# Ledger of designs, part 7: VH-VL binders against MAM domain-containing protein 2 (MAMDC2)

Target 1, 162 residues: MAM domain-containing protein 2 (MAMDC2), of Homo sapiens (Human) (q7z304r168to329)
Amino acid sequence: IECDFEENHLCGFVNRWNPNVNWFVGGGSIRNVHSILPQDHTFKSELGHYMYVDSVYVKHFQEVAQLISPLTTAPMAGCLSFYYQIQQGNDNVFSLYTRDVAGLYEEIWKADRPGNAAWNLAEVEFSAPYPMEVIFEVAFNGPKGGYVALDDISFSPVHCQN
Below, E stands for the ipSAE of ESMFold2; O stands for the ipSAE of OpenDDE; V2 stands for 0.75 times the mean of E and O plus 0.25 times the DockQ between their complexes.

## First folded at step 1 (VH-VL)

Design tG1 (framework fv_trastuzumab)
Fold by ESMFold2-Fast, scan of step 1:
Order: structure tokens, then C-alpha cells, then sequence
Structure tG1 (fold): chain C 162 residues (1-162), chain A 120 residues (1-120), chain B 107 residues (1-107)
């Protein structure tokens, strides 16, 4: 189903829980919880939701944090876009994969490292001709990996602008 | 003084296995990433694998994924490269190198190298 | 994978010459470039890290610079001990990749 990637909304993404490294919920313009993300972003959904992984909370660096989409149900092709922040440094890898029903991974995007500590727009040409999942993955090489933040995943059935 | 010493190289037949060791001395082993880099006779340098021993975090070159396993024993200050299903194209001098990954990565200390020859 | 294209593959030079070796990354890798010197039968030795930072103990005649995706190693006045093969390397992303090497030979 295409609603899996509607504008500024996620349809049922699953955080693959791991005791050693994990995605956490942050942000919210009106909330009772403190955001641990150290910088403001320039683009927000109406509620200011975002996900983040911070190397300071990683217990073992041999594991990856994965945020997994629902399995697609209808063929789709177009532009997958999202906003991200990545702290400058060589100790993190932020990647986007597809995974098919057979469990085969294909990397479709990887973040550039010189991040200006501001929200950056990623636009990735995306095609799912059969059921598959989209996976946002963060791996840290060590405690100086900083943080990676993710917000406002959307899909448009037109070509990416960049 | 700071040094890395490789051992375990030798002659092995195609399809065979070999384990290389990289013994570290003179520094806090767990503060550094340890890499394996190889060089085929008369050729350039090729990165093979990396480990950060405190977390066990590993990365591999595509050419060795599924065949090679990097590991570390922090109590012995030693990193290992277990090489399985060896092929003729794996013939090379294998170096271990240290990397203080908390800044820009650079391999500042290298071992002397150990020769692995895969031949029938 | 990020490709590092190094040029020239070899050059001939005399003691006292200024030598320039270049390396081009296939994409933006910021300043995550190191340069190594390798003499026959020996392990590589780090000369430059972070594109332009001189490693402790390396003579000041060696310098590195960056312009976009182009990286340069310069030896301002070649000495007899500098005849060797030089490699650039990116550490921006795994797999780490090296240039093909530049052999600096006696003229």
C-alpha cells in the first residue's frame, strides 16, 4: 500500500529493538518529555516528531540500529524523501536499504558525512515492483559517532527534483 | 615502544584455512581500531577488515565477506584474521595497522607484514 | 564504493626536485584522506592525515592539500630517502580505498 509513505507521515514503521543500540523518539513542539537532540531542525511535521540514534547510548558497537517500514503491498515507483541530521565524524554510517521477501538487502542510499548539523533533505529514487521493506540503518564504529536524526519520511510518485 | 607484530602466514592450498595474529604492545589496545590491509605481489594496497575491540564492531571488504572473520582478544592485546575458503587471489602480504578512530582515520602504526601464499 | 584515482603511475626525478602527486575521489569525501610512503619490502608509513596534517616525525618538505575532490601530495625538495611508492587513501566510508600508487624513481 502506497499509504506506507504518505506525505510527512509514516504508516506503521517498526523499530527493531536491540538492547545494545536502538532508535529513540525525540522532539515534539508540545510534550511532557525533554528532547535530547542538541539542535533545532528547519523543517518539522505539524507535531515535530523525529527519530534519532546517539552513540552515547550504544552498549556494543558490533550491532546496528534499524527502523523498518511495513512491507509494501502495491507496486510503487517515485521519490522517497526524508530529512536527516548527522553529526560530523567518521564513526557512523547512515544508510537506506531495501529488503525483499527472501531477506535480500540492497543499499539504495548512504549519507554524506560533512553534515552542517542542520536538517538535510535526502531524495532517493525508489522502486518497489514487488513486496519489500525500506530500512533506515545506523552503525557506529565507536563512541565518537555522534548522533543521527531522521524526520518526515514521505513518498511522491514522481521523479526526484535532484 | 608502540608496535604491531603479525604472525601466522604461510603456504596453503586453495580452499584451505589460515589464521593470522596481530600482537599489539606499547599502547592501550582497546582505544584503537585495528585493520587488516593486504598487498598482492607487485600490486597496490587493499583494505580487508576492521575491528574496534571494546565493542567487537567489525567491517569487511566485499571480496572477503563470508570467508574472513576478524576478531580480538583484549586480554592478550591481539587481533585475529580467520581466513577460510582461500583462493589464489588472496595471495598477499597481510599487514595489520592501528587507527585512532576518534578523529580522522589514518593508519599511523603498521606491522611488518606476514606473507600468505595460496597455491596448489 | 569510493574510487581513488592517482596520477601519475610513475615519475622520474632528481634530488632537489619538487614532486607533485595527485589523487581524485569519485565523490565528495571532505578531508578524509591520508598519504603513505612505501619502500621496497617494507610496510607503508603514514605521511599526511586529514588531507593536509603532517604526521609527527615526518619532514616538513612533505605537504598535502585539498581542492574539492582533488588531493595533492607535494615534496618540496626531493631527498635520496624519498625514492619510494606513494599511496593516497580515503577513510570517509567503508570499504577504505587506496589509490593505485605512484612510484617515484631516480632519473
Amino acid sequence: as target 1 above (162 residues)
Amino acid sequence: EVQLVESGGGLVQPGGSLRLSCAASGFTFSDYYIHWVRQAPGKGLEWVARIYSSGGYTRYADSVKGRFTISADTSKNTAYLQMNSLRAEDTAVYYCARDYGWEYDAFDIWGQGTLVTVSS
Amino acid sequence: DIQMTQSPSSLSASVGDRVTITCRASQDISSYVAWYQQKPGKAPKLLIYAASSLQSGVPSRFSGSRSGTDFTLTISSLQPEDFATYYCQQSYDTPYTFGQGTKVEIK
Scores: ipSAE 0.006, ipTM 0.517, lowest interface PAE 10.4, mean pLDDT 77

Design tG10 (framework fv_trastuzumab)
Fold by ESMFold2-Fast, scan of step 1:
Structure tG10 (fold): chain C 162 residues (1-162), chain A 123 residues (1-123), chain B 107 residues (1-107)
Amino acid sequence: as target 1 above (162 residues)
Amino acid sequence: EVQLVESGGGLVQPGGSLRLSCAASGFTFDDYAIHWVRQAPGKGLEWVARISWNSGSIRYADSVKGRFTISADTSKNTAYLQMNSLRAEDTAVYYCARDSYTWGEFYYGMDVWGQGTLVTVSS
Amino acid sequence: DIQMTQSPSSLSASVGDRVTITCRASQSISSYVAWYQQKPGKAPKLLIYYASSLQSGVPSRFSGSRSGTDFTLTISSLQPEDFATYYCQQYDSYPLTFGQGTKVEIK
């Protein structure tokens, strides 16, 4: 599940098919002329990498962008943590879901809004007693919402401290 | 032929739980978002929740957040609304409805509705 | 939340009359408005989407229009089957919100 998105790799994460909007790798040499890009969490600069979604690519009401983990292969329970940044004033909903092998979705976390314009730490109690996917989802209300950025996904087999 | 059928409504005491089902037939269930919309006796329409079947996107009205859970079972072409901690103000006819939220298409409103199932929360 | 204010709350009309129902959004929502018809004891039926687009199978006497944040549903020549409650709905942003409804009653 762990990924820092450095060196332009996704650690097995995949975008769900959507012709309108998807997660992109930000930082490094990648620039988007239509977006204000956040600084990466790891390096605090454009030289590092993170994942982001920007509402300016949303062409239709109610579009979603999903970033999906590989299936878990062994039972696991503990704290799933990651850093995220939400552009202030947006109406995008940033959520974390699990999806089991039967295709059932369960929301396990949702970002508070409006977020600070800084990187925020999220710590989510996580349990996968059977194979499951973890899905980072941004649901857009339209093109005015701004960006959502994600970095430094990690798992620890202990309860969350917050 | 194209049809949504609700079930699971009934009488429940405050604080109780009910699970509503919305069974789809005659269309490709995976191509549509499914909404729950309720209507209290003699009142107007209130949107409750949405699941985008092919994307898994879930949204709730503030009045039901933390109490209601929307889910779907693709193998049965059925969406569910699990209602917990029910209150008298949740008394309503509950409709499920589809919209044309298909990848790459505009959201065009809710074109197919079920006939509704009555939920009464009373002591 | 985006508030949809619908007027009038009710009106009385005769068969053949031109009926106009209005709906005002509390903020800019582009053309993301749908109109529904509901008869007593029945589910709502979609009439108009994207402010002015007629749903397939709906009679041409129904039409919708937009001016800024003002939306109108017009029935050009009221028929007996048109006596119902009508609702506008915005789908620009969540939560989705409906107007309070307009009851069209026989005069």
Scores: ipSAE 0.000, ipTM 0.497, lowest interface PAE 14.7, mean pLDDT 76

Design tG11 (framework fv_trastuzumab)
Fold by ESMFold2-Fast, scan of step 1:
Structure tG11 (fold): chain C 162 residues (1-162), chain A 120 residues (1-120), chain B 107 residues (1-107)
Amino acid sequence: as target 1 above (162 residues)
Amino acid sequence: EVQLVESGGGLVQPGGSLRLSCAASGFTFDDYAIHWVRQAPGKGLEWVARISWNSGSIRYADSVKGRFTISADTSKNTAYLQMNSLRAEDTAVYYCAKEWYYGSDYFDYWGQGTLVTVSS
Amino acid sequence: DIQMTQSPSSLSASVGDRVTITCRASQSISSYVAWYQQKPGKAPKLLIYYASSLQSGVPSRFSGSRSGTDFTLTISSLQPEDFATYYCQQYDSYPLTFGQGTKVEIK
């Protein structure tokens, strides 16, 4: 489930493909000519990698981009943590869902907006007593939603401390 | 173009049952969540239930949990609210509401409402 | 549950007046607040989302703002068609909750 998105590797995460908007690998030497992208959390520069979704790629309003984990392989309970950035002042909804093998979704977290574009730590109580997927979802109401970036997903089998 | 039409309301005695329907048109039903929101006569709005994405996310207000069941028939583009063990405090106009985009949890379109009166 | 406390419960104003309605969340909810207008016998209509974003087709005299856990809906120049009850709604967490409503009566 853990992934730092380095080496351009998705750790088994997949996009639910949509011709309008999807998550992309950012950082390194890759630049978006129409948006300001965040620096990598790991390297604090443009040399590292992270995942991002940017509203400038939205063709129609009401678009959703999902990044889906592999199924969990053993029962797990503890703290799921990750870093995220949300461009200030733009309308987007960044949420975390679980999905079981029957296809049932449950929202387990929704982003709060930071005061600036710095990386923020999210810590989410997580329980997967049977195989399920974790889904990072961004919903945009059009091309003015800004960007959302995600990096350094990790899991600890103890309750969240913050 | 987007339209939500509620039906199934009426007068019922305490302890009775009713099934409300919300017929949707003008959008891809499977791509959006549908909510039920009620309003008692002369009072404010109260959220009741949600169903979304392949019927994958179902949620209920504590006041109706165990008594009400939300469901959807995607082949008919229709959401349902099965109401059992009705009480006087369930008397309200019941609105069907569409999320603006999946997961937004606020509502760009509402139906006209259907009145449910629970009285002897 | 997150409580949304709306004030005032009612007000009377003249056409052309500036009207401000407030809504206070019992805890931090970021900007996850929508505002609705409801006319007698009709369904609610979305006016504002994400605290300050104007819904398409809504007149520019309507605006929303946020200060911490305090949210305001402002009508800059009240028109006769603005007679209605206004509701705030938080969508930070379930269960979704609404304010009690503010009835705006034109004098």
Scores: ipSAE 0.000, ipTM 0.520, lowest interface PAE 13.3, mean pLDDT 77

Design tG2 (framework fv_trastuzumab)
Fold by ESMFold2-Fast, scan of step 1:
Structure tG2 (fold): chain C 162 residues (1-162), chain A 121 residues (1-121), chain B 107 residues (1-107)
Amino acid sequence: as target 1 above (162 residues)
Amino acid sequence: EVQLVESGGGLVQPGGSLRLSCAASGFTFDDYAIHWVRQAPGKGLEWVARISWNSGSIRYADSVKGRFTISADTSKNTAYLQMNSLRAEDTAVYYCARDLYEFWSGYFDYWGQGTLVTVSS
Amino acid sequence: DIQMTQSPSSLSASVGDRVTITCRASQSISSYVAWYQQKPGKAPKLLIYYASSLQSGVPSRFSGSRSGTDFTLTISSLQPEDFATYYCQQYDSYPLTFGQGTKVEIK
């Protein structure tokens, strides 16, 4: 389930179909003059790549943008880690879910509000006794917008260090 | 100089209609959301409606939904509040207010002077 | 809807006094609270945003703070021009909601 979003590919991750808002690959050239996007965590520069979702593209509140992993192998247990960035003043909810083969969603992690403009490390204890999907979700639920960025997803088959 | 100037208030009968205007100057109109906030005589503040982004993002308070329509004419830097089926409880001073960031805030750094709407028989 | 309960509804104070006004949110809203001052016959004026950030041009005697879902506006040394009604406002989610107001009156 590891991905650094380099070479402009998603490592098998897919957006849930949504005509209004989706995750995009960022880095390189800035595409929207109205939005200043973060520098890539992997390269710590504009030349690298990361995934982002920006509420400036959302017409209606209560939209969700989901980035869905391939089905995990099972059994699988360890530490799922990733870097994320939430623009200051953002009221969007950034969460991590699992979805099993029956379609049941379970929240396993949620970012603290308010965000900050720096890359933050998240470490989440993860266990998949059967194949399931990991879903990064941003829920737009308020007047405040801004971006959420995600990079350097990794998994280690040991307990999280803190 | 940032300015918001309301107009269109007045006395109207219950069931009547009235259109308020909010003329903006001194800033790039399309970069900001415009809200209407009202205040009944001697009472507190109540949020009414919001418009942003080329009229693509509109929200209303439940108390006015279906009766009021917010719109904007970016060529004139003006927002409008069309008020239909007016009721006595709609009597208030109506302020237009600027939201500094479209989706990033929801607090108001500049307010107009207000325009009084009186709904009375 | 998020309810903002503002306390007290009114208070009497003298010039030079320390004045404290409190708002309590009905649910977690992080720091998404603004404070406004309104003088009779005039539009509200922004004082504080993001619970504790002072708006440019507002005197430093005004300050805001947060403790959980409790938000406080403090005027460290009340001046004659500070006699007004003060409102808190949450902007965590729509609909945007205001407190009922606190009238600061001459003692």
Scores: ipSAE 0.000, ipTM 0.492, lowest interface PAE 13.7, mean pLDDT 76

Design tG3 (framework fv_trastuzumab)
Fold by ESMFold2-Fast, scan of step 1:
Structure tG3 (fold): chain C 162 residues (1-162), chain A 122 residues (1-122), chain B 107 residues (1-107)
Amino acid sequence: as target 1 above (162 residues)
Amino acid sequence: EVQLVESGGGLVQPGGSLRLSCAASGFTFSDYYIHWVRQAPGKGLEWVARIYSSGGYTRYADSVKGRFTISADTSKNTAYLQMNSLRAEDTAVYYCAREGDYWYGSDAFDIWGQGTLVTVSS
Amino acid sequence: DIQMTQSPSSLSASVGDRVTITCRASQDISSYVAWYQQKPGKAPKLLIYAASSLQSGVPSRFSGSRSGTDFTLTISSLQPEDFATYYCQQSYDTPYTFGQGTKVEIK
C-alpha cells in the first residue's frame, strides 16, 4: 500500500464519492494563491507531489473526505508509516481506519492537532489477517480548518519504532 | 458599509428564554463565520457560538451547549441566538461579530455589532 | 481548551509612553492571535490580526509580534484616545478564547 503520489497518480487509492470535498493531488508548478499549501515531503519543494484536503471547499454538509487503499491481498502485520501535515485550524479530525470485507470500520490512529505546519511522521501498528482496506479520513465542520496533507505511505513488516 | 446590528436583548427571569438577532448589511454573510461573543458587566470577553450558514455548521462554548441554539436566515442576512433555560450567569452584553475572509487569512473578528444587553434576574 | 494569559491586568501610563502588553498561549497556536481595543460602552475594535498584521485604518503606532507562544501588543507613543482595555484572542481552535484584558489607564 505504498505511494509517494508522484506523477499525478494515486497508486490505486480512490476517493469515496462526495459532492463537496475530496482528496486532491497537490504540488507541481501551479498553486491556488488563496490557499497556503505545503511543499512536498519527498522533494521538499513546491514542484513535488502529495495528497491534500482543503476545508475551504466544505459548504453544504458536515463532510468527511476519505482516501481508500486497495484491498490487501495477503496477510500483513507490521508498521504502516506516512508523513502528514495539518495546517492551523479548528474542528478538522484526521484519522486512519481499516474496513473489512463486511464493511466494518475500526479506527486505528488519530492525529493530535500539531502547533506547526511541518511534515510529521506517523507510525501505526497495522495488522490485516484477511483482506481489508486502509482509509485516511478527514472530518470537517466548516470551511475554516485548513488543509491536511499526506505523503510517502510505506509499510515495513516489523513493529513500529518510537 | 459593512455592519452588524444586534437586537432582542432585555430583562428575563431565570429559566426564561430570549432570542437575539444579528442583522448583517453590506456583505454576503453566508460567506463568513458569524459569532456571538458576550461580556458580563465589568468582566472580559467570552466566546459563545459560531455559525457558517452556507453549510449550517455550528459550534458552541461548553457553558451554553444544550441551552443556546445559533441559526441563520440567509434570505434576510440575519443570524439568531435562541437562549433557553437562562441563568443569572448569562447576564451580559451580547455582541455578534464577523470572522474575516478565510481565503485571505484574516482569521479575526473584523466587524462587530454594537451589542445588546441581556439581564437575567428575578 | 487553549488558555490565553494576559499581563498585566492593568497599567497606568502617560501620553507619549511606550506601552507593551503580553499574552501567553497554553500551547503552540502558530500566529492565530488577534488584538482588540475596547472603550467603555463600546464594542471591541480589531487592531491586529495574524499576530502582527495591522488592520486597515488602525494607526501605525500599534504593532504586534510573536515569539513562540508569547504575543505582544506594543503602542509606541501612547495618545489620549488609546486609554482603553485591550484583549488578545486565539482563533487556532474551538472554543475561541480571549485573554482576561489589560486596562490602560491614565496616571
Scores: ipSAE 0.007, ipTM 0.565, lowest interface PAE 8.7, mean pLDDT 78

Design tG4 (framework fv_trastuzumab; at its last look DockQ between E and O 0.04; V2 from the best seeds 0.00; counts 0 for: pae E 16.9 > 2, grease 19.5 > 18.9, placed apart)
Fold by OpenDDE, look of step 2:
Structure tG4 (fold): chain C 162 residues (1-162), chain A 123 residues (1-123), chain B 107 residues (1-107)
Amino acid sequence: as target 1 above (162 residues)
Amino acid sequence: EVQLVESGGGLVQPGGSLRLSCAASGFTFSDYYIHWVRQAPGKGLEWVARIYSSGGYTRYADSVKGRFTISADTSKNTAYLQMNSLRAEDTAVYYCAKDTGEYYFGWSYFDYWGQGTLVTVSS
Amino acid sequence: DIQMTQSPSSLSASVGDRVTITCRASQDISSYVAWYQQKPGKAPKLLIYAASSLQSGVPSRFSGSRSGTDFTLTISSLQPEDFATYYCQQSYDTPYTFGQGTKVEIK
C-alpha cells in the first residue's frame, strides 16, 4: 500500500470511476487550467506526480471520489503515513477508510483542519490482520471546494508517534 | 538542443571496474530521470538503471544489482554508472538516455540518447 | 518481469509496402508502450510513445495501435530510409523491457 505515485502502475491504486467526481494523476505534463495545483511531494518539482481531486471537475456535489489500494497480502499493523494538501478556505471532506473482503467499511482517519497550500503529514494507526484495502475519499460540499492532493504513502511496523 | 554524451568505455578484464559518464545539456537536468540502456554486439536493447537526477530514486535491472551504481551530479549536469565486478556478458555499447516527461505519467520513454560508449570485458 | 514478445524477428519488404510489427505483453500494461527505430551504428530513435502517440518530427507514415496486450507498429508506405531495426518497449514497470527487435530489410 506504499506509493509515491511515480510509477505508471500507481502501485495498484485505482480510482473508482464516478461520472461525477474522480481522482486523477497530477503533475508531469498534466496541466490544470482552472486551478493552481501543487508540486508533488516526492521530487518537489513540476515533473513529479501525485493524486488529486479538483472540485472544478465535479458535476454533483456531495458525491465521493474513491482511490482504492490493492488488498493487503500479509498481516500488518503499524503506522500508515501520507502527505496531503487541502486548498485553504474551501469546503471539502477528506477521509481514509478500510474495507475488508466481507465488506466491513470503517473510517480510520479524517482531515480535521483547513488547508494551507502546503503538504501536511498524516499519521494513522493501521491494522490489517486479514486482507483489506484502504480507501481515500474526497467529497465537496460546494463549487468552491478547491482541490485535495495526496502523495507519498508509507507504512512502518511501529505505532505512530502521535 | 538536447545532447547526451557518454564517455569512459574501454577494454577491461573480468572482475575489473569501469566508470561511465553521461554529460547532459540543452534541458533542465535536475528535472528528469536519466537512464542507462545497453546493447550487446549484434543483440537487442537492455535497460540497466535509472536515476532521478536531483533526488536519487534509483532502480536497477536484476542483472546488475549489487555490481553497478548509478549516480548524478547536478552541478555538472552529469550522470554516472560505476560498474564493478564486470563480467563478459556485460560487454555492450552503453547508452544514456533522457526520460520524456510527457503523457499522463510522463516517464520511462526515452526521447534523447547519447551516441553510446563501448565496454568490452575480456581476458 | 514483464515480457514483450516481438514478431517477426525479421522481414523483407519493398519501398511502398505496408509493414506491420507486433509486440505482445505478458500482462495488461495499459498503453505504456513505445517504439524505437535503430540504424546500424546509431542510437535508437523514439517513434511512438503511449502506444499510439507520434513523437514530434516523426513522419506520419508511422503509427501505433493497441488491442488489449497486443501492440502494433505500422509503416503505411515503406521509404528507403525506413530500413532499420525496430524495438518495442514497455514503460509500465521496472525493469523496463524491450522486444527482441525486428529487422526490416530490402527485398
Scores: ipSAE 0.025, ipTM 0.633, lowest interface PAE 6.2, mean pLDDT 89
Fold by ESMFold2, look of step 2:
Order: structure tokens, then C-alpha cells, then sequence
Structure tG4 (fold): chain C 162 residues (1-162), chain A 123 residues (1-123), chain B 107 residues (1-107)
């Protein structure tokens, strides 16, 4: 479930296929982007890597991009943490869901902050007593909503501090 | 080529039983949910049941719970719907449908459907 | 159970018209909505998944959108082959539920 997205490694995360908007690897030597993107959180440089999605690729109102974890392999309970950045002026909805093998979806977190140029830490109480996938979702309100970036996903088996 | 073929429909009296089969091909059957969805004549669609082919994880609509049983045989790539205590309200075309979750546990969208089998419960 | 309230129940339109069909979910379901087309005597066909994603092989005149709990299917320029009944479906939780359907008749 943990990933710093380095060495072009997605740690088993996959996109739910979408013809227009998907999560991509950003940073490092990757230069084929339309927007000004952040430096990565892990290395604090343009040479490090992270995942991002950008509204400039949106062709239809409220398109959704989803980055989906591998199914959990053992019971887990604790704090799921990650760093994210939402570009200023961003009106996209960035949310975190779980889905179990029985098909039950549950929203466990939603971003409630206006964007800035800084990485923000999210800490989310997470419980997977049976196999589950974790889904990072961005719903777009149009092509001028800016980007959402994600890095340094980790899990701790203790409750979140705040 | 993904294909789903239903069989086992027919005419049955109220209180009777019938077993539907859904023979699947063209995909790895054990990796997907299989659903049954029915449509009464001239009416809309109603989801009936689902099963994760290799793991069970069955769910049923309240209207059929206790009377219908979904099952799967991965050695035959076939899902079944055992329908007991049939009522006139169960008259419908019964479709089996494949869930879209090919490369990861995806969302329950039905990308392939069989052509359906008609169940008529009369008297 | 999650109700999907679909409107209108039927409509008549001319070839070339822009057609919109709306579904409202009874609770927040994120983008877990699909749209299906069903022609008489045939099984439904998936058009749109995840509220706005176009299924492979579906013409680009079809599009989907979400605003909160409201979901819209749009046909940008209606073609003669688009005569059909259209259904929305939520995939958020069992029982998976469908809208009541919208019959599109071409004048």
C-alpha cells in the first residue's frame, strides 16, 4: 500500500482506465506536460517522482481519474498517510475511498482545503479487516481546475495523531 | 471474444423451481463478479444477485432473498441461479452480466451481457 | 437502498438534436454511475461508466457528467440508430439499482 513512486515504480497501483484523464508519473526527467507541476515531496527536487493528474486533459464535464491500490493481503488498522498538493484555483474534488471484494464502497476522506503551492499531509483512519482496495479519486469540474499531485503514501498501525 | 450464454428458462407454475445457467467464455471467469439482472415484460431493469466466481461473496436483492441461490463452478466457467418458490412476479427475461473488473478490483459496471433467457411463471 | 430517479420517462426528438437525460441519486455515490442503451429485443449495452468515461467502441456523441448527486447522459447530435431506451445504474452499493428508463423516440 506504501509508495514513493520512484524508479517508475507504481507499487501495484493502477489507473481505472479513462480515455482522457489518468494519473501519471511526474517529476524526474519527464517534461511532456502542459502545466507547471510541483517538485516531488520525496526528494524535494524536479528530479524526484510523484503521481499527478491535471485538468487540462479533461474533455467532458466531471470526468473522474482513479488511482487504485492492490487488494490488501492482511488485516490492517491504523493511519494511512500521504502527501498531496492541489493547485491554487483548483475546483476539483479529491477524495479517498475503500472498496472491498463484496463491492462496498466507502468514502474515508475528502480534501477540504483550497489549493496552495505546498505539499499537505493527510492522515486518514483506515481499517481493512478483510481484503480491500484504496482508491484516490479526482472528479473534475472542467479543464481549468489545475492539478492534483500525490506522493509518499504510507501506513502506520496506530491511530492518527490528529 | 467475451461471451455469456444463458439457458434453462421456460414455463413453470407458481411455487415451482427452475435453474438458470450462464456459460462464460473469453475471459478469466474466476477473476470476476457475475451478476443476474432481470427485466419483466415492458418494464425496467432489476438487479437480482451477484457472485465473485472464485470467492463466493454473494448478495441478493430483497425480493429474491431466501428463494434464489446464485452459485458458480470455476471448472466449468458457469454461474447458476437456482430459483425456488417462484411467483408470477418473477416472470422476466433473465440476463447474466460480467462485471468490468479485469485488471484490478473495479467498479460494478456490466460490460458484457448475455442475450437473456425468458422465465414465465403462470397460473 | 439507493434510488436512481431518472427523467424524463420518454422524449421525442429529431435527428441532429441535442438530447439530455438526467438521473438523481438518493445519496452521495461519488461517480459510481453507468449508462446503458437497450434496443427492443436486445440486451443492454454499456455506454458510459464512472459517470463520464466512454466505453470502448461507443461513438463520441455520447457523453456523461456528474454534478453532486445529479448525473446526465448527453447525445450531442441524435442519429437514427439512437432510438432506444436508456438506463442509468448506480454501482455504489448492493442492491445495484437502475433508473426507470428513458425511451428516446426519433420523430
Amino acid sequence: as target 1 above (162 residues)
Amino acid sequence: EVQLVESGGGLVQPGGSLRLSCAASGFTFSDYYIHWVRQAPGKGLEWVARIYSSGGYTRYADSVKGRFTISADTSKNTAYLQMNSLRAEDTAVYYCAKDTGEYYFGWSYFDYWGQGTLVTVSS
Amino acid sequence: DIQMTQSPSSLSASVGDRVTITCRASQDISSYVAWYQQKPGKAPKLLIYAASSLQSGVPSRFSGSRSGTDFTLTISSLQPEDFATYYCQQSYDTPYTFGQGTKVEIK
Scores: ipSAE 0.000, ipTM 0.478, lowest interface PAE 16.9, mean pLDDT 80
Fold by ESMFold2-Fast, scan of step 1:
Structure tG4 (fold): chain C 162 residues (1-162), chain A 123 residues (1-123), chain B 107 residues (1-107)
Amino acid sequence: as target 1 above (162 residues)
Amino acid sequence: EVQLVESGGGLVQPGGSLRLSCAASGFTFSDYYIHWVRQAPGKGLEWVARIYSSGGYTRYADSVKGRFTISADTSKNTAYLQMNSLRAEDTAVYYCAKDTGEYYFGWSYFDYWGQGTLVTVSS
Amino acid sequence: DIQMTQSPSSLSASVGDRVTITCRASQDISSYVAWYQQKPGKAPKLLIYAASSLQSGVPSRFSGSRSGTDFTLTISSLQPEDFATYYCQQSYDTPYTFGQGTKVEIK
């Protein structure tokens, strides 16, 4: 389930098919153009990689962009952690869901408004008694949602230190 | 040539209502957010509201939320600001302004402004 | 709300002077800052957007820069038509907020 999105490797993560909005790989080169996109958390530079979704690519309102993990091993319990950036407020909601083999969704985390455009650490208590998918979701409730970026997904089989 | 023309300003008593119009031309109205920005006499700029007309998507400053309503008529390329329960502190020149970027950009910069219309709230 | 603190509130300068105006955001807003010029009785005019991009039709003596949460508007050689009030604006999140303004006056 762990992924740092380096080496152009998505670790089995896939976009839910959507012709209008999807997660993209960001970073990866030195640029002369002034970029408003986030720098990679791992390298703190444009040379590293992360995943992102940006409202500039949203073609319809109330679009949802999902990045879906491979099925988890089971049983599995511990702390799921990752780094994220969101453009504050606006029309986006960044959430984390599980989806079981029956297709049932459960929200396990929702982003609070960050105080800055820096990378923020999220730690989510996670339990998978049977194989399931973890879904990173951005819901766009209007065209000015801004970007959401994701990097350095990791899991530890111990309780989160909130 | 991009042009925005405001109208509807005037003198109104506290508690009264007024509707401002912003007639737009020279660009595809439905592709851009339109904003209202006000300026009290001798003071700075304050953002009031925005609308994206095709989706009916609106946002308001807290100071006007519940009292002001922004709307648009795409057939007339006109945005409106309905102002209810007016207070002395709403006295200002009201400008309408166009977003620099197309509706899907996450940021708003104001590349074209109307001439402004004065709203005076006084007994 | 994101607060934009502008300094100085006013300054006196002569034609040919280099003028610098600073704006500080209360939080990291990336480069989502614009600068506007307003002359008495007129609507504001966009000068700079995205912290450092010059708006079409604006003279090259105007430039913008960013350092963290600090943003600077520079006029390299002040001209008579540049005596005006200048405002910064953050575009990172609603409500969009402006600095309190800097009046550039004849010395």
Scores: ipSAE 0.021, ipTM 0.610, lowest interface PAE 6.8, mean pLDDT 79
ESMFold2 (binder alone), look of step 2: mean pLDDT 92; pTM 0.945

